# Ledger of designs, part 240: VHH binders against p49116

Target 1, 238 residues: p49116
Amino acid sequence: EGPLLSDTHVTFKLTMPSPMPEYLNVHYICESASRLLFLSMHWARSIPAFQALGQDCNTSLVRACWNELFTLGLAQCAQVMSLSTILAAIVNHLQNSIQEDKLSGDRIKQVMEHIWKLQEFCNSMAKLDIDGYEYAYLKAIVLFSPDHPGLTSTSQIEKFQEKAQMELQDYVQKTYSEDTYRLARILVRLPALRLMSSNITEELFFTGLIGNVSIDSIIPYILKMETAEYNGQITGAS
Short names: E, the ipSAE of ESMFold2; O, the ipSAE of OpenDDE; V2, 0.75 times the mean of E and O plus 0.25 times the DockQ between their complexes.

## First folded at step 17 (VHH)

Design ha2 (framework vhh_7n9e_1; at its last look DockQ between E and O 0.78; V2 from the best seeds 0.00; counts 0 for: pae E 3.9 > 2)
Fold by OpenDDE, look of step 17:
Structure ha2 (fold): chain B 238 residues (1-238), chain A 119 residues (1-119)
Amino acid sequence: as target 1 above (238 residues)
Amino acid sequence: DVQLVESGGGLVQAGGSLRLSCAASGFRFEDYGMYWGRQAPGKGREWVSGISGDSSYTAYASSVEGRFTISRDNAKNTLYLQMNNLKPEDTALYYCATFEYSGSPEDYWGQGTQVTVSS
């Protein structure tokens, strides 16, 4: 059996909407996020092991981990996205909502804490200087997580996750042989992803485009969508 | 239009073997993962086994692992399922399935082939 991931899975290039507005509006933020989400899901779709699990399992896995994949994508594409600027813009928009008394105090705290967690996570990943291979393997580990509720074929999923873990270990050992504890430092970042609310992420990054439609409900369509179709839907070009 | 036609089902005694085939047309077969599903009487559809487009990876449900083998011949646009050591609980209508990403979110299934395993 060949490797779970190939060099083609290491490439993760996000194209930002153009032109960048002078003021980061909600539309720009949501479009950027949507592109990242699409990229992340289609990245998963390109993995042979993922293809082998069948449509139902694939959909279930992505539904379970889209927030984690998205967050890893944010971290990986932080520079290209100008993530710090985006987050600042989101906070500013939130401040406006606060002033208008549209949110409860508790909700404000939750949202602000979530933004903080996102920032801290992305900063921590930057500090670790995670490379493209490591990101790919981390995404695979997150994708092939057997511990989500409602999953079928968990044994098979676990095998793929183990494969991802082993390949990551081998890569780190080979590439960063002088850093004995790098693998551990990388893996201990994964729990932070589970602490992040998918609902809040959805609200912050996607509400402006999808309205009341949930990411969960559109995942099957995204997975079955070609890039051209996706672009057409976003840009209005058919 | 995507078309899937299953064959190879039948009646077999417990411990016996069958080989299912699925002839595919209407899409670039080698570009897509394929999988077998089954539906037993009174039960919902169950995923059985899957294979990547390039055959580099296969997957199996726990209930059939070690007994069933999925394979494909991309030159013939054909998916296979070798079923060994069949059990009565394997009795079901077996479907081959795929999903294309070009213009439709729909899943495609054949009409199925009946597999009946007697005690």
Scores: ipSAE 0.725, ipTM 0.888, lowest interface PAE 0.6, mean pLDDT 91
Fold by ESMFold2, look of step 17:
Structure ha2 (fold): chain B 238 residues (1-238), chain A 119 residues (1-119)
Amino acid sequence: as target 1 above (238 residues)
Amino acid sequence: DVQLVESGGGLVQAGGSLRLSCAASGFRFEDYGMYWGRQAPGKGREWVSGISGDSSYTAYASSVEGRFTISRDNAKNTLYLQMNNLKPEDTALYYCATFEYSGSPEDYWGQGTQVTVSS
């Protein structure tokens, strides 16, 4: 019933804690990541199709896809975040954990492989020059994924995903009319998102603030957060 | 304070129609999605239908799709459910609900209105 997304859903402005510290630390990384997470969750909440689903369905969708939305957000905001600098700081922090004998060699390899996959994903999206409309539709495709276990209303969710896919196709064909393979190149990036580990993302970006509480336990609270409180989280009150 | 008051329930023969209303107050109604739920005796709650704040999107449980129509009148702060071709299995207490963005983890619920469909 009308377009799935409007121009207000294309805007995705992340503000970073300022100033960037001379030596990055876990507090800066966790605050930056938290702002992106809150921005991503509240972006999802603003979509009318998402609003039409019941609360239980909304929570289940976001629990299933938050890591994929977060990863798309990292790619979209990689320059604003100075993501390469943050990832370098995480690698240095990982070295400190090795010196304290906190991590096994197998775990280190697993975490480093995840970092390389994240860097590769973000670089591929930058090389394709994915624009804000394309990111918005990719996030909608990820959000309305009907194949996650435990979802209800999967027929309705599938219809919304198909609508997002159609609108992306129309946008790309209209805006990039001489680039025949652009849609295909964009869509082949999506399977990499499903391979990203939510547990490793929590370890890389959310240690020190959340502790042992998983992100899926706080999602209902973030989704119910008032707009004024949300703005306080993404701009910081510190 | 948020308040939701349902009305329009009653006893109806199978194949008949009813129109439920939900009067809302205490929040900016047009900013939030709304939904109808129902609970049959001895059963858990079942989501029936939802609608976005601007009415641009609606969603329906498979059991009611094609028979029920959700709508809202934001000028009157009222949510509606038009129920056509009612079946005995539609018998339930129907309630309206919203996720009110107040920082509360609990949804706001109406008291409900009874719909009874006789064969």
Scores: ipSAE 0.318, ipTM 0.727, lowest interface PAE 3.9, mean pLDDT 84
ESMFold2 (binder alone), look of step 17: mean pLDDT 84; pTM 0.847

Design ha20 (framework vhh_7n9e_1; at its last look DockQ between E and O 0.02; V2 from the best seeds 0.00; counts 0 for: pae E 17.1 > 2, placed apart)
Fold by OpenDDE, look of step 17:
Structure ha20 (fold): chain B 238 residues (1-238), chain A 119 residues (1-119)
Amino acid sequence: as target 1 above (238 residues)
Amino acid sequence: DVQLVESGGGLVQAGGSLRLSCAASGFRFEDYGMYWGRQAPGKGREWVSSISGDSSYTAYASSVEGRFTISRDNAKNTLYLQMNNLKPEDTALYYCATYEYSGSPEDYWGQGTQVTVSS
């Protein structure tokens, strides 16, 4: 069998709404997040191994890991997104909600901690100077996680994950030969993704756009969306 | 009317420090997040740093992180930007801005204060 990923899977170019408004409103944030989500899902869809698992399994996998993929995408696209600014805007919005007594103290804490975790994770990835190949393989490792409940073809998924890990290892050894522990440093960041709540992520980034619709419910739609249609949405959205 | 007045800019040598201030009026300062932006000659506006209303959250552009510190005094309706280890590439007109949540998503910003860093 050929490699799990090719150079075509390394490219991960997010196009932001243009122009960036002076005020980062909820719409802008949600639109930006949606674009990233779509990009992430379509990235997954472009992997032959992913396609080989079948539609049902594919959907289940993405439903299980969309938050992690999205978060990796945030980290990878942090500069293009001006993620720090977005997060600051979200926090400010949250403060307004606090003042309006819309959230319980416990919920506020949870949300704030989540934002902190997101920022911390992205910062940590930036400090590690993760490159496009490494991100691609990390996303693959996250995508092909066999330990989610309700998955079919778990053996095959595991094989794909292992392949992703091996390819990452090979890449790191080749590219960063003088940094013996780089692989370990990279991989130990993955657990942080599992600590992040998909519900809170959804609330922070998507509720303003999708309303009562869950990311879980739209994933099948996204995965079936044609690339051209996606691109059309990108160009049409401002 | 919202009014923001920046001050504290000037000419400094590379490695030097400046502290910018932004005096705010015309709105409930403590209820709104604030941010600093800058515009270098021939370049577009660039976000520099943000701070939440209660100062519980701060954010920085990668280019200034570790060197700049944003803070605010709500009692004085003043936003600050401590700039350390300044670099020539930090040369820009610095402006402060606020997010308005009054129903229209608009930002207000001041006229700015010029920061020039010589090599």
Scores: ipSAE 0.000, ipTM 0.281, lowest interface PAE 10.7, mean pLDDT 87
Fold by ESMFold2, look of step 17:
Structure ha20 (fold): chain B 238 residues (1-238), chain A 119 residues (1-119)
Amino acid sequence: as target 1 above (238 residues)
Amino acid sequence: DVQLVESGGGLVQAGGSLRLSCAASGFRFEDYGMYWGRQAPGKGREWVSSISGDSSYTAYASSVEGRFTISRDNAKNTLYLQMNNLKPEDTALYYCATYEYSGSPEDYWGQGTQVTVSS
């Protein structure tokens, strides 16, 4: 059987909305995040092993892990997105909401904790200088997680996850041969992803587009959407 | 076992300054964000300021922005709050806290240090 991922699955190019506004706003943040989400979902769709699991299993996997894939995407694209600037704008908005007494202290604490965890995750990935191949395999490990509740094909999913881990190990050993512990350092970053709240991610990045609809409810539509259809909506709107 | 010990509180005239310290132990300090909270007499707890584990990111309540500065020294496992231009409404018991989860998912709070600002 062939490799889980090929070089075509390493490409992950996020294109930001143009023009860049003088001051970041909800619409710019939401469109940037929506582009990353679409890119992440279609990256997953392009994997032959993912395609082999069938449509129902595919939808269930992505619903279970979309926030983890999105968070890896944020880390991978942090520079092109100017993520630190986006997070600073969100923090400034939260500070203004505190001044106007619009949020409870418990909610503010939850949101700030989430932002700190996200920033610390992205910084740790940058310090390790995670490359595009490593990101691709990490995303595959997250995608093919057999331990999410409600999955139906767990043994096959586990086999694909093991294959992703083996291919990552082989890649790291060949490419970073003098760094014996690189694989271990990379893999210990993954548990933090499960602690990221999908509801808070939706509030931070998707409020301008989603309204009352959660991301997991639109995932079947995103997975079915053709790239030309999505690009037509983006280019036709501008 | 997580331990947080606050110090540096006291009685200060309005316009004065204090520096609070929080000595941390029982966890990998550099891996977690920290924050300061306060509780004024007869009021609930209020968030004051937060800092990420590597200090790359800070945030402040609007009532203290520009007057208070949060910082940390990861080599000494110590969190700080520099409080300048203190006002009577800053009078409170000040707590440091961490997001460390070595057991319960609840926050860990220190015992607090009293700050009293007189007119």
Scores: ipSAE 0.000, ipTM 0.157, lowest interface PAE 17.1, mean pLDDT 80
ESMFold2 (binder alone), look of step 17: mean pLDDT 83; pTM 0.840

Design ha21 (framework vhh_7n9e_1; at its last look DockQ between E and O 0.79; V2 from the best seeds 0.00; counts 0 for: pae E 2.8 > 2)
Fold by ESMFold2, look of step 17:
Structure ha21 (fold): chain B 238 residues (1-238), chain A 119 residues (1-119)
Amino acid sequence: as target 1 above (238 residues)
Amino acid sequence: DVQLVESGGGLVQAGGSLRLSCAASGFRFEDYGMYWGRQAPGKGREWVSGISGDSSYTAYAESVEGRFTISRDNAKNTLYLQMNNLKPEDTALYYCATYEYSGSPEDYWGQGTQVTVSS
């Protein structure tokens, strides 16, 4: 009955590709996003409760929540990523795609709305000054969501989510003891993650590296990736 | 190479108990979660129970919770399943499996040990 997360699960250091190009491009954005995705998957599989649930359950959980987990990672790493600059480069790429007659006006509106929602989410997290422990617990709450269709072991998953919520509560009360409403303000940010479209996230961040591939299809391979290969993908080392 | 060898199966009457063992080699056992699965004749594989590398967390399928206990001895590279109050529905080939990270999407599993529960 030990803690769900330990201090080792708080470490979440994203290393950006180097050198930064003079002009940000689709390849740089996709490599940066891939590093974040791999870092997020490394984080998830390091959790003992996740290890205990079995491969089919693990794959189903990550397929259901990868976009929310990725979005939390974007918010946590927004400064080191210079996320606002990356999003501006994506907007410029969209304008180039208009010139090539590749996107409809309705699609551009959908994509711009998604970018606005992402920026709003990241701004709200920055306003709250969410720390690394809080991000780790929020990620665990998102990961161990029992309400996705098709999951087995939902009672076990629910118990793990409740434990993550309790540990977040205890952490916030201990660390921010004079901010009575901090926990409530943090938790009300979670529904905004469900507004993020996984297919638009794939289009924005992932099409340049691996083509038009669904993240769902590669999740089993990512979760089974050798630790040395993860570290290479996260740091860009060959 | 990863190698998993199950033992401890057999024929037992309903209400009885068995303890399964899984001897593991070819990887750093303590670094990886392990699980037991089972396959009844003509049916697909069913996840039964899992345990984290450091034993800090266990999980059970609803069909076995309260009756089965998973454990491991990292010094001996061995995974265990204590099965109590066995029912005919528990009749299956039981295999252990590992989350050892190989770059393949499939977990490694053993050849299995047969458990047969008679009325």
Scores: ipSAE 0.426, ipTM 0.776, lowest interface PAE 2.8, mean pLDDT 85
Fold by OpenDDE, look of step 17:
Structure ha21 (fold): chain B 238 residues (1-238), chain A 119 residues (1-119)
Amino acid sequence: as target 1 above (238 residues)
Amino acid sequence: DVQLVESGGGLVQAGGSLRLSCAASGFRFEDYGMYWGRQAPGKGREWVSGISGDSSYTAYAESVEGRFTISRDNAKNTLYLQMNNLKPEDTALYYCATYEYSGSPEDYWGQGTQVTVSS
């Protein structure tokens, strides 16, 4: 059996909306996030093993892990996105809501902690200097997680996850032979993704664009969407 | 328009074999993963097996693993399902489906072919 991932799966290039506004607004943030979300889901679609699992299983997997994939994408594309600036803008918008007494104290705390977790995670990944191959394998491990509730074909999913893990191990051993504990340091970051609320992520990055529609509900449509169609929508050339 | 036409079903005794075919048209067949599903009487749709666009990866439901084999011929735009050691519980309407998107939220699958396994 061939490798789970190929070099084509290592490429993960996010194109930001243009032009960048002088001051980041909600629309720019949401559009940027939407592009990242699409890129992440389309990346999953490009994996042959993912294709083999069937549409229902694929949809279920993405529904279960979209927040984790999105977060890994944020970390990987942090420089291109100017993530620190985006997060600062989000905090500023949140401050306005606080001043207007639109949020409870507990909710404010939850949202601020979530933003902090996102920042810390991305900083930790930058500190580890995670490369494109490692990101690809980490995303695959997250994608093929058999431990989400309601999944079918968990045995097959587990096999694919194991393959991703093995290939990551081989890559790290080959590329970073002098760093014996690099694999462990990388893998130990994954639990942090599970602690992040998908609801809060959705609120921070997507509410301004999708309104009352949940990401969960649109995932099946995104997964079916053709790349050309999406590109046309983004560039206005549809 | 996407068209999927299944064939090869029929009545077979337990332990027997069948080979299903799915003729596809209306999209670039080789660019998309394909899968077989089935629906037994009084039950919901069940995924049976899938194959990647390039045939490099296959997957099976636990209930059919080791007995069924999925394959495809991209030159013929045809998907296959070899079913061996059939069991009564395999009785169902078998359908093929694709990931192709034409702007509709509906899934694309054929009318199906009936497989009946007698004890």
Scores: ipSAE 0.795, ipTM 0.902, lowest interface PAE 0.5, mean pLDDT 91
ESMFold2 (binder alone), look of step 17: mean pLDDT 84; pTM 0.846

Design ha22 (framework vhh_7n9e_1; at its last look DockQ between E and O 0.57; V2 from the best seeds 0.00; counts 0 for: DG spot H65, pae E 6.3 > 2)
Fold by OpenDDE, look of step 17:
Structure ha22 (fold): chain B 238 residues (1-238), chain A 119 residues (1-119)
Amino acid sequence: as target 1 above (238 residues)
Amino acid sequence: DVQLVESGGGLVQAGGSLRLSCAASGFRFEDYGMYWGRQAPGKGREWVSGISGDSSYTAYASSVDGRFTISRDNAKNTLYLQMNNLKPEDTALYYCATYEYSGSPEDYWGQGTQVTVSS
C-alpha cells in the first residue's frame, strides 16, 4: 500500500478575492472564507483513501470535521489571507452589533472567546513554524477521525488515521531529527480544534453569503462540485 | 448519461463464493472512486466496499473485511467485488455506485444484482 498522502496533497494554495477592498467588508470576508472552505474540501476529495470510503462516509467525515479543517486552513493561510486583519474586521463588525444591542451579553462573550481561540491557535501554529507537509498530515488526521458520532466504518477510518499519523511521524523524524519532541508539540495542538464551535465559525465567516443555509447542508454539493467548475466561479469564467 | 449495470449475483450456499461485476459508462471511470453497497430485506442501504480511482486504496466494512475484495479495471470500465466465505447475513441486493462531479451533485447507482446465501 502506498503512502496516504503524496506531494500533490502538500500543496495548499489559496487564492484571495481581488481586489482587496480598503475596508474589509462582510462580503470579502465571506468570499475569502468560502474559497478556503472549498479548497479544504476538495483537498480531502483528492485523497485516494478518502475516495475509497464511499460517498456517505465521505460526507459524514467532512460534516464532522469541516470546522477543524477550516481552522487549520486559516492557520496555514494566515499570511496570504491577512488573517489578523480579517479577524480585526470581524471584531469591529461585532462591536457595531453590540452597540446596536443585537446580541446578548452571553453571546458576545462566546463569540469573542471564539475569536480569541482562533487567534491563539493560529499564532501557536505560526510559532511552531508548521510546514506544508505537517499541515497536510494534520488535516488528514483530523479528516480521518473515527470518534465522531454517527460514523460508519470506524475501523477503516481509524486505519487511515493511523497511516496519517505514522507518515507524519516518519516525516518529522526525517526532517527534524534534532527536535525530538516536535511531533508531540504538533499533535498536542489538535485538541484546541475541538474546542471551537462550528456554529460560531459559520456565523463569523459565512453568514454574509449563505444566509440561513448551513455549511452542513451544502457540504454534499461542494464535494460533488467539479474543481474546474469551482475555479470557473472564482474567476468568473464559467 | 451515467449508467451502472451490475451482474454476477445468484444463489449460493453458506461458505461459497461469488464475483460481482459492474459495468460503467457515461463518465470518465478512472477519475472517480467507486463503491459497492447492499440492501438487505427490510434494512437500509449499507456501504460494503470502496476503491479509489487509481486503485491505490481500498476500504471495507467491518462485516466483510477479510472476506470480500474490491477491484477495478479502468481499461474495461468495470468494477468487481470478489465475495468469499459468504454468510446468510450477506444476502442482499448489491449495487455499485459513484457520484457525478461534473456540474451535478447527483448520486448514481445501478439496479443491483441479487445475492442470496442459504444456510
Scores: ipSAE 0.757, ipTM 0.889, lowest interface PAE 0.5, mean pLDDT 90
Fold by ESMFold2, look of step 17:
Structure ha22 (fold): chain B 238 residues (1-238), chain A 119 residues (1-119)
Amino acid sequence: as target 1 above (238 residues)
Amino acid sequence: DVQLVESGGGLVQAGGSLRLSCAASGFRFEDYGMYWGRQAPGKGREWVSGISGDSSYTAYASSVDGRFTISRDNAKNTLYLQMNNLKPEDTALYYCATYEYSGSPEDYWGQGTQVTVSS
């Protein structure tokens, strides 16, 4: 068949809310994260192989991997988002919650470990200087993961993942021909994505936007959203 | 105003073939993936086959893989399903749908097209 991804899938342009407030608040952080989430899900939706799997399979795949796609997006867009500034603001809000005795000691440990793991992942991707093609293929490998519980059509999903892996290998070997170990160094970073808790990601980035509704409950809505509605929510073009 | 009109169903003996068509209008057909689904009496909906907007990728339910072939003609805004080696369990109302306009099958099909496979 043809290539799994085209040049349109390599471009991943995140636009931040404007104007940026003088002091980052929960609303700005939630809107920024929501834009990345919508961009990531609509990126997945644009892939022909994803389009061919049908809506129930699409919803199941994205529910299983949205946090990994989101985390790859954070790493890819860390400079545009000023992610280090956002994480600092989140830590400051967390410290206020500790002062008011709103969090248990075990929860504080879990949240801080998650923030540290996220920072470590993003720094390691920056150190490896991962390019846009490599990010696109890594996201495809994560998206077409056949080993999540509850999936249907797993043989088709596995074949698409194998195709993404082969295309990444071909790209790296052609583009970085003098760096024999680049593919291995890139692939070693993927297990860290499974360490990211979707519940903690929701708490850190999405509190206040959706109320009590979890990200996994809104995924079918986001995937059904018309492109014009998506652009209106992300760009404020309404 | 999305409109999808299915045709080509009918009565066929087991082992036979049918070709279904779906005429689409009211949206940019080439920009969206398309699907065939079916509903047998007393059963829930079943996704049958899907195809990407540019036809570069197709997918099939295990129950029909190797027997059914999905295709589309973007110049004619038409989706097709070639069904070979039909079995009685393929008896169902067949409908077409689009990914971005997909909801329940009732939101996007007109009448659907009945396929009945006799022994």
Scores: ipSAE 0.131, ipTM 0.614, lowest interface PAE 6.3, mean pLDDT 83
ESMFold2 (binder alone), look of step 17: mean pLDDT 84; pTM 0.844

Design ha23 (framework vhh_7n9e_1; at its last look DockQ between E and O 0.02; V2 from the best seeds 0.00; counts 0 for: pae O 7.2 > 2, placed apart)
Fold by ESMFold2, look of step 17:
Formats: structure tokens, sequence, C-alpha cells
Structure ha23 (fold): chain B 238 residues (1-238), chain A 119 residues (1-119)
């Protein structure tokens, strides 16, 4: 077996809908988030180790970790997406919903806490100046998580996760040889991903895109899209 | 027009070996991962082994690891399963399948080849 990831898995280019509106709206936010979701799913399916695990395992892995992959993608693409501007628009919308008495106080607290956790995560990754190789290996580590309930082939999944961890370690030691603790600082950020709520992520970024259908239900279809359909989504032609 | 045709099944004594083949056509074989599944009497289909399109990665169900070897020949559009140290519980109809991405939510499966292991 060769390396788990090749240089082709390091590229992660998000193209935003054009033109950017004067006022951010639900359509622009949903289209931007959808492009990131599709990019993340197609990144996962391009990995040879992922291809070897079979359809049921592939779908189960992505269902279990899509929010973690999406959150890593938000952090990686935060500048291109103008994520801080998107989150500010969402907060302003929530304040309007309070004034119109459309949401419960408990729900608004949950959503605001999630936004704070997301901002903190993205800020910590930016402060560390995480590079594209490091992001690719972190994504592989969260993708090949053997401890999610309901997974089959967990020994094979664990083998691939351990390989991703070893390759990240080797990369960091080679590239950042003067920073003895860089790997440890990177890895301590991963538990925060597990605390991100997938249903709040859907509310923040995917409201109105799918109607009442969850991301879980569309994952098998996204994984089966042809490359041409995917390229159209990435270029904004769709 | 994806077509998958399995062959190489048969009756074999426990401890014996068989080599299954899967001839593939109707798609770019080298671009897709391939896998074997099996269906024993009274059970649903279960995944047995998979291999990436570039052959760099293989994976095995725990029940067959160490005894079965998956391989492929991209020049001949053929997937293989070498089955050693066969046991009666390996008795099943064996299918090959592909991860073809042409908009179908399900993978394509062949018609299968029967493997029967006697004690």
Amino acid sequence: as target 1 above (238 residues)
Amino acid sequence: DVQLVESGGGLVQAGGSLRLSCAASGFRFEDYGMYWGRQAPGKGREWVSGISGDSKYTAYASSVEGRFTISRDNAKNTLYLQMNNLKPEDTALYYCATYEYSGSPEDYWGQGTQVTVSS
C-alpha cells in the first residue's frame, strides 16, 4: 500500500456563487454551503481507501462525520467564503426573530452557542495557520472514525485512521521541524468537531435548500453524482 | 450497459481453494472500486472484500481476512477473489459489484457464482 492521500487530495478549491449580493440572503448562504458540502463529499469518495470499504460502509461513514468534514471545510475556506460576514448576517437574522417572537429563547441560546463554538474553532485553526496538507489529513482522520455506532468493517476503518494519523505526524515533523508541539496543538482541536450539532448546522446553512429533508437522506445521492455534475456545482454553473 | 459476469465457483472440500473471476464491461473499469459480496442460504447479502480502482487499497471482512485475497487486472477488465482454506460457512452465492457513479443510488451487481464447501 502507498500513502493514504496523494497530492491530488490536498487541493480543495471552493468557488463562490457570483455575483455576491449587496445583502446576504438565505439563497446565497445555502448555495455557498451546498458547494462546500458537495466538494467535501467528492473529496472523500476520491480516496482509494474509502473506495475499498464498500457502499454501505461509505454511506455510514459520511452520515456519521459529514458535519465534522463540513466544519473543517468552513475553517479551511473561511476567507474565500467570507464566513465571518455570513455568520454576522445569521446573527442579525436571529435578532430579528427575537423581536418578532418567532423562536423560543432556549432555541436561540442553543443556536448562538453553536455559532460561538464554530467561530472559536475557525479562529483557533487560523491562529495555527493550518495548511492544506494538515487539513487533508485531519479530514481523513475524522472520515475514518471507527467509533461511531452502527459501522461495519471497523477494524479496516481503524487501520486507515491510524495510517492518516501517522502520515500527519510524519508531515508535521518534516515540515515544521522547529515546532516540537505543533502536532499536539492541532490534534487537541478535533474533539470540538464532535460537539458541533448537525441539526443546528442544517438550520444555519441549509434552511430552505432541501425543504424538510435532512442531509442524512441526500448523502447516498451526493456520493453517486457523476463528476460532470459535481464540476458544474463547483463552477457555479448549476 | 454495465455487465458483470462471475465465474469460478463450484464444489470444494473444506480446506481447499477456489479462484473466482468477474469479467466487467460497459464502464471504465480502472476508474472504479470493485468488491465481492456473498449471500448464504437464509441470509441477506454481506460484503466480503473490496479493492480500489488503482489496486493500492484492499479491505476484507473479518471472517475472511488472511484466507481471501482480492485482486484486479485492469488491462483485462477482470476482478479476482482467491479463496484459500475454505470452510463450510463460506458456502454462498458470490457476487461482484462496482461503485459506478452514473446517478444510480445503488451499485451494480452480477448474477453470482455458487461456492459450496463440504466437510
Scores: ipSAE 0.383, ipTM 0.745, lowest interface PAE 3.1, mean pLDDT 84
Fold by OpenDDE, look of step 17:
Structure ha23 (fold): chain B 238 residues (1-238), chain A 119 residues (1-119)
Amino acid sequence: as target 1 above (238 residues)
Amino acid sequence: DVQLVESGGGLVQAGGSLRLSCAASGFRFEDYGMYWGRQAPGKGREWVSGISGDSKYTAYASSVEGRFTISRDNAKNTLYLQMNNLKPEDTALYYCATYEYSGSPEDYWGQGTQVTVSS
């Protein structure tokens, strides 16, 4: 049995809309988020073990963890995305009541807290200087989580998660041999992902794109899209 | 200035077909994703379909999957929506939109084209 992930799964290059505007409007944010979402979903599809679970199980897994995958993607691509600027723009829009749907005071607080959590998480990942391999394995661990409700084939999912964890451990031991506690420091960040609301993430990054449609409802169709590498899309090569 | 002009709407019987077009100008069309939305009477805006700038990515709402096809011709700066097997519930004002930035916080979409499907 081969490794769960290969070097091809380490590549995770997000291309932003060009040029970057001076003022980030809702469309730019939604376009950027959409690209990241597509990249994340197609990344999952590229994993042989993921393919082996079948379409129904795959869809269920992605529905369960898309927010976590997306958030890890935000952290990984924070510099390319100018994430701090995006989040600042969102905050400004909220404060000025520019968003189409008026939020209650309590809801605004919840949203602001969520933005804070996103910032803190991404900052924490940057401080840890997480590399591409580590991100790939973390995403795999998140993807193959057997503890979500309604999943089938949980035994197999758990095996894949364990495999991801073991490969991460081996990688960290090999690459960062002088840092005995690096693995622990990395893994302890995962619980923070579960504290983040998918609904609020959807509202912040996707409302302008999907309207009254949910990310949950479009995931099956994203996964059914033609297999194309994101980087290939940029170069026009498949 | 960004301009989007929709066309191709009309009255059609259930089971019929229409092809919508959206002529775009005022920005580098090929650099940006486009999408179709619709708004039925008394309802909010609904996302229908999206396509990336290079057409490598397409997505559809569950309600139209298998019946609608989004495409674009970047040489003509035109977005298309082929709608087959239309249903009464597809009746709505259809609009196209872009993710182009012009320095304004405003959303960019056209005036829309009316699609009416009779039973």
Scores: ipSAE 0.016, ipTM 0.332, lowest interface PAE 7.2, mean pLDDT 88
ESMFold2 (binder alone), look of step 17: mean pLDDT 85; pTM 0.855

